# Ledger of designs, part 3: VH-VL binders against Protein broad-minded (TBC1D32)

Target 1, 124 residues: Protein broad-minded (TBC1D32), of Homo sapiens (Human) (q96nh3r1119to1242)
Amino acid sequence: GIHPVYFCSTHYIEMLLKAELPLVFSAFHMSGFAPSQICLQWITQCFWNYLDWIEICHYIATCVFLGPDYQVYICIAVFKHLQQDILQHTQTQDLQVFLKEEALHGFRVSDYFEYMEILEQNYR

## First folded at step 4 (VH-VL; framework fv_daratumumab)

Design e36 (from d08b with light chain S30Y)
Fold by ESMFold2-Fast, scan of step 4:
Structure e36 (fold): chain C 124 residues (1-124), chain A 121 residues (1-121), chain B 107 residues (1-107)
Amino acid sequence: as target 1 above (124 residues)
Amino acid sequence: EVQLLESGGGLVQPGGSLRLSCAVSGFTFSDYAMSWVRQAPGKGLEWVSAISGSGGKTYYADSVKGRFTISRDNSKNTLYLQMNSLRAEDTAVYFCAKSYRYGSWSYFDYWGQGTLVTVSS
Amino acid sequence: EIVLTQSPATLSLSPGERATLSCRASQSVYRYLAWYQQKPGQAPRLLIYDASNRATGIPARFSGSGSGTDFTLTISSLEPEDFAVYYCQQYSSWPLTFGQGTKVEIK
């Protein structure tokens, strides 16, 4: 089955996304694709093959320095970054392909540091 | 409807100062990086400066670094460009442009109509 | 700084003809290239982003292709309103840069 830590992270991701980016949450719901599904792929792989290597290093440093909850906050920051694109993808297959192949190119962790700090303050 | 409206352009002598403003509506201003892009008469486009959604990060073209300051007031939905030590080569139409994504480097999905700055004696 | 070189500088064609515009980067920009249309006295208008994605409201006759260093904007059949200046722009690395422009004019 799903390990308890993954179960808790899944619930937390869904809750934060619904609260912070309700239109994005709605778009995922309409597509029939769970946002926690892709987030767990990103987290378990440490964004390998998704982020540039230097950004993977920043991701790891952020989680080590600020705590493991930043794994979730970075996922929400990615959705914030992709908000307009996600809102245009209501079909499951199109959204999955977008998020898997292209979406995270050019994402910089440091651009979202203040955003993630606000998430921690509001939801921790 | 998304709108960007520049103001503050005019005639100024070399060495003078000018402040441009860009009033925006139709989107959540604090969510998007904003840029200033200029176009000299009869010439192409040149990116000048960018500011992050929070205002915490600013970027400048080498040609304006140390002379221009980009800023924003998210409570007033307004972007600014403070231009000091103006040179004849700064003569251009200055466009306010919205980044498509939250980050500072991107393409621009909406532009203002521009405001003309003429630096001449 | 990444330099973008557009060719030709001027393209003289008649309505109904196919227009092919090139943009070459001094180093790879991957897919991070946009195309804009500008008419005299107007702000630029986004046509294409991420090399090949058409922006909202842009007619199907406009298409973009390419990756890395070589990019093409194609207008399959020119309409009277398409005679304008076209610019490419990269956003792969800082600073952001534009090509010098290609003017598409009526023959």
Scores: ipSAE 0.066, ipTM 0.690, lowest interface PAE 5.6, mean pLDDT 86

Design e37 (from d08b with heavy chain S99D, light chain D50K)
Fold by ESMFold2-Fast, scan of step 4:
Structure e37 (fold): chain C 124 residues (1-124), chain A 121 residues (1-121), chain B 107 residues (1-107)
Amino acid sequence: as target 1 above (124 residues)
Amino acid sequence: EVQLLESGGGLVQPGGSLRLSCAVSGFTFSDYAMSWVRQAPGKGLEWVSAISGSGGKTYYADSVKGRFTISRDNSKNTLYLQMNSLRAEDTAVYFCAKDYRYGSWSYFDYWGQGTLVTVSS
Amino acid sequence: EIVLTQSPATLSLSPGERATLSCRASQSVSRYLAWYQQKPGQAPRLLIYKASNRATGIPARFSGSGSGTDFTLTISSLEPEDFAVYYCQQYSSWPLTFGQGTKVEIK
């Protein structure tokens, strides 16, 4: 079946997204594209080709110092950052291209520290 | 119906202080970064300061760093700009602007009407 | 900081004419450039974001193009309400900067 690590991560990401950003979750559902798929790409690649080097370093430091669950919380923070963009991309192909090809421009990990701490408090 | 309404502008002597406020309605205030952008009489736009949705991160233009402090009260849906050590060069209309994202560093989809700050003797 | 240079400073045209406004960046801003319209006594209004995307409610006569360092705002056929000052803004790097503006005035 589905590998346990991937199964747990995908379900957790989708549950958090539905609870925290229900309109974003609905946009993914309407597009037929699973939000967990892109999150796993981001996590496994450590945001290589999505974030510049200094932000990748901040991502790694955050996960090292605050724990591995922050890999999930930063994915939710990225969706928070892209919320308006995602709501404008209702077609599956458009949303996939946007998320895979578009740089996560303007995303600074430090802007989302308090947001992620609140996610941890609510969902740990 | 998104509304941004600035207040607190007025005439102040050089070296004085003034606090601007921006009351916000029509969107979830804590979900978006906010900025102050100013415009001197007959001149162009100049970005002054930005604050993230939570208030945890702030940014300043070099021209105001150390003199101005941006803050927000998410429970009151209000953005603030505390201006200290005012100079004649700070004379401008100050606009409250809504950032497109929770983290700052983008474009502004909604603007307030502006409040005039005049620094003169 | 990235400096944005708008040209011309003033563009004198008649209603019905095509307006072409330039914004040039001192270094690449990719596509992270917005355009605003400002009428006297009013706040700026967002027209274009990410170089070429029209904001909600903006008429089709407004279009943006360009990437890197060279950007253009085009108004295909000027309406009376289009005579205003136009500003470009980059959001590629800190600090955020605006161009000095192009005034589109009636001939």
Scores: ipSAE 0.206, ipTM 0.778, lowest interface PAE 4.2, mean pLDDT 88

Design e39 (from d08b with heavy chain D31E)
Fold by ESMFold2-Fast, scan of step 4:
Structure e39 (fold): chain C 124 residues (1-124), chain A 121 residues (1-121), chain B 107 residues (1-107)
Amino acid sequence: as target 1 above (124 residues)
Amino acid sequence: EVQLLESGGGLVQPGGSLRLSCAVSGFTFSEYAMSWVRQAPGKGLEWVSAISGSGGKTYYADSVKGRFTISRDNSKNTLYLQMNSLRAEDTAVYFCAKSYRYGSWSYFDYWGQGTLVTVSS
Amino acid sequence: EIVLTQSPATLSLSPGERATLSCRASQSVSRYLAWYQQKPGQAPRLLIYDASNRATGIPARFSGSGSGTDFTLTISSLEPEDFAVYYCQQYSSWPLTFGQGTKVEIK
């Protein structure tokens, strides 16, 4: 698990998502599902059952090496990765099932290092 | 509508140089990794090079390392491939290809029609 | 590099028949495998990604399966427009590699 002191505020997650991916933020709003809810679940569980083990290791290494804010940046990177799929899910149930079942199995942390660096430069 | 249009192909002598261009429209160019994939006449597909959305990271197939340089101009929505020290085995149709997801250097959802490069004396 | 071996090299079938195409990787690519269709004189068209997910606009008769090193593309009932060359591609590690292709031709 991730210790409570490493948790980012729900407000910060929502703020970054709205600024960076406004259409994704809108899709969550229309579905009635808070994106910070799933992000905190991912962070609390260290992406257990969401990412492959090697990717969980990369996630932990990234946060240890680059700082705890990367917990939020990786969540935004996941939403960026899934943007086209998320925009197709307008119902709360459909979006929740999509994000919880197997949507992240293809996500690789290393594919999004450059994106997360840009997020850090723009928002930190 | 997503469109990719290659140009710059032609006939060149062994040891010569060519610069290929790929003009794109219909998506936010700076957000997607781009690749060049080639196909020799009557042969299969061969990945050549990839560049990140920002242009900060590039990858090359071993067969072209040191000879080819991939680059992009995000202000002009154009991808480039500078080809130096060309060899007969570089003869192929060169396709410009768009990565499906931001950051993912993976599979390609859109391709250009290709531009033919012929290396012959 | 990861080598992808497609088999058979050529499938000679009639419209309405089932086509089964194989792609085998020299090492595990997990689920990071895509399938493309290419018709003469045209660019490749994405069919399947992440081994089993059908791309937008691709008919239901196309399906993908497999994981690790053994993958299959199935066309349940061939239509005239399905006679083409099919390529698998891995994106598990650098460099990106394609199989050599399977030609599906009319008997």
Scores: ipSAE 0.146, ipTM 0.724, lowest interface PAE 4.4, mean pLDDT 86

